# VH-VL binders against Probable carboxypeptidase X1 (CPXM1): the designs that were tried, part 24

Target 1, 162 residues: Probable carboxypeptidase X1 (CPXM1), of Homo sapiens (Human) (q96sm3r113to274)
Amino acid sequence: TGCPPLGLESLRVSDSRLEASSSQSFGLGPHRGRLNIQSGLEDGDLYDGAWCAEEQDADPWFQVDAGHPTRFSGVITQGRNSVWRYDWVTSYKVQFSNDSRTWWGSRNHSSGMDAVFPANSDPETPVLNLLPEPQVARFIRLLPQTWLQGGAPCLRAEILAC
Short names: E, the ipSAE of ESMFold2; O, the ipSAE of OpenDDE; V2, 0.75 times the mean of E and O plus 0.25 times the DockQ between their complexes.

## First folded at step 24 (VH-VL; framework fv_nivolumab)

Design G3 (from B5 with heavy chain A33T; at its last look DockQ between E and O 0.89; V2 from the best seeds 0.00; counts 0 for: pae E 2.5 > 2)
Fold by ESMFold2, look of step 24:
Structure G3 (fold): chain C 162 residues (1-162), chain A 118 residues (1-118), chain B 107 residues (1-107)
Amino acid sequence: as target 1 above (162 residues)
Amino acid sequence: QVQLVESGGGVVQPGRSLRLDCKASGFTFSRYTMHWVRQAPGKGLEWVAVIFYDGSNTYYADSVKGRFTISRDNSKNTLFLQMNSLRAEDTAVYYCARVGYTRYFDYWGQGTLVTVSS
Amino acid sequence: EIVLTQSPATLSLSPGERATLSCRASQSVSRYLAWYQQKPGQAPRLLIYDASKLAKGIPARFSGSGSGTDFTLTISSLEPEDFAVYYCQQYSNWPYTFGQGTKVEIK
């Protein structure tokens, strides 16, 4: 059942294969959007525990380059791990691409609309969403749709892929 | 709208104690780590203390360590600073400050004046 | 702890002129530097964070630059409301520290 983790958590997917529409701060960039990444508590730890888009970003997205055509089957998300404040995405859509220029969405067959996946309700509990239909592509984007009221979209993720 | 209102300042003698309160409104207080920052009359700003959003950890400037205690009550949206063994050098306006997305301060209260004199 | 040194201590300028304020750190703070404005009798107000990011609601005439140890706040064309004291603050390491301030005053 399902494909294994692509490797965001394990660092098999390098930082150079992660991109985002915006970052609220350098310490909240796409390189921090890895499942189970933690903020530091020690002096001098400049990195926090999530990717966060800018609050004013009207079209936030987090992108993973699998490096080759890949069968994507699911997504796991967490909220932000932080000592400063908490934030999390509550729903997202998923898009795919072969060239990072033209994109198509994961569709909800029953409604005929783009699928909207329920995401997180706390900082740490992982939430798994299987795609309605696995998709073969090189690139995958998570597009936050809703998040904590008065906050910004923040997430950590893992991608299930073959 | 974000509001932070300090209270509890006054004139006290050296060696005495004083407690400051900071009432928060217009945002989810329990989401944010909070700080105290002070400004001596005619001088610049000095960071005093921090408490994490869940109250789990605190840090202090060396100048106040062992004498001041920062605390919070998230159910009352209130930040506290207990100041013991006050010295003349503690005379300042005390501000409560909210963190932004990380570490820096995006909102400040109006301040409350503490004067330590014999 | 990290010492921040601001220069000049005072800038006397006219409305419409460009103001350039410097902040130097005793050791690298990477990009973890903020700028605040403080008017007489008021609390500080955040202008710039992460060295160069403009805070919400701050006019575009304010800009920040620098990384490591040398940082600059620029006000491209001074308005009457910009005459105030400006502080830099590092948040790289505990304890967080502030510069001593630069006063921008009307000539």
Scores: ipSAE 0.424, ipTM 0.796, lowest interface PAE 2.5, mean pLDDT 91
Fold by OpenDDE, look of step 24:
Structure G3 (fold): chain C 162 residues (1-162), chain A 118 residues (1-118), chain B 107 residues (1-107)
Amino acid sequence: as target 1 above (162 residues)
Amino acid sequence: QVQLVESGGGVVQPGRSLRLDCKASGFTFSRYTMHWVRQAPGKGLEWVAVIFYDGSNTYYADSVKGRFTISRDNSKNTLFLQMNSLRAEDTAVYYCARVGYTRYFDYWGQGTLVTVSS
Amino acid sequence: EIVLTQSPATLSLSPGERATLSCRASQSVSRYLAWYQQKPGQAPRLLIYDASKLAKGIPARFSGSGSGTDFTLTISSLEPEDFAVYYCQQYSNWPYTFGQGTKVEIK
């Protein structure tokens, strides 16, 4: 067993600590990028079941502020929960920061290049990736690299941290 | 490149049945929830029905509930509207429409005209 | 059902002028409101979604604003191709409903 969840699913991490480069819609904002969060069917439901970047966003990212220096060890991702359509990220990179200005990537030990993590192949099955090396930082970003063709990068996530 | 092409419209007498087809291309049809929307001649738009992308659920306007059935065949990239017990007030151009990233309609077909007349 | 009332029924303007179209809902639809353009003999085309988001490929002269019950579509400077009928639509509650439309015609 690794580090426990940071608290995206449990709502321990408040909405104000979640940010993104863009959002396709209000109900698809970063506050909806929480593992196992679901869209509703009730009339007037305000939110959907994922964060989705704008389709035109050339460098999409989803950011979590841990609030203080934290040892990140892994990431869990899902696709979009929705009755309207399905979308998911198929690969992503991870970056860290202490001041939200200077960022460094999770690197592959052998190549020294930024690691590309495989993500989802369906909307609901969680996919866990451990970081090659745990990193101490305040901020962590998921950077979608590939996603379902013809769509936008959509994901739900949980962060593992000690 | 997204294209929706309706067919099956025509002239029918009241009480008769008609089935409309909507052929989708240029996108993965099975990913998208689909709607039917109609427009009476010289009038506005009226929502008719919805079917989820996996066919798991459907909803209808009160004006057509019990008479119309929306369905789909994802293997054929086709949306259907079975219209039974047709009435004069069902006369309209019928559009198939694709759901966008949320609940709005981002693409529409050219429509097919249904005329119910004795 | 939620009733959407558009005004004015007809808007007569010249190319280059600013067009302001209103859509009022009988109850709050939050920001779940879209605008569509329809030309004679054509299908509707999405312009705005979520009250103020510009749809892909739509010129920047189109903009939407509002929330709750009062919404506005603005065309900053009318082009000849903008003369058409415009519909608002709510997707807050079933059944989805449309406004009766505003016709923007050339003066």
Scores: ipSAE 0.643, ipTM 0.886, lowest interface PAE 0.7, mean pLDDT 95
ESMFold2 (binder alone), look of step 24: mean pLDDT 92; pTM 0.918

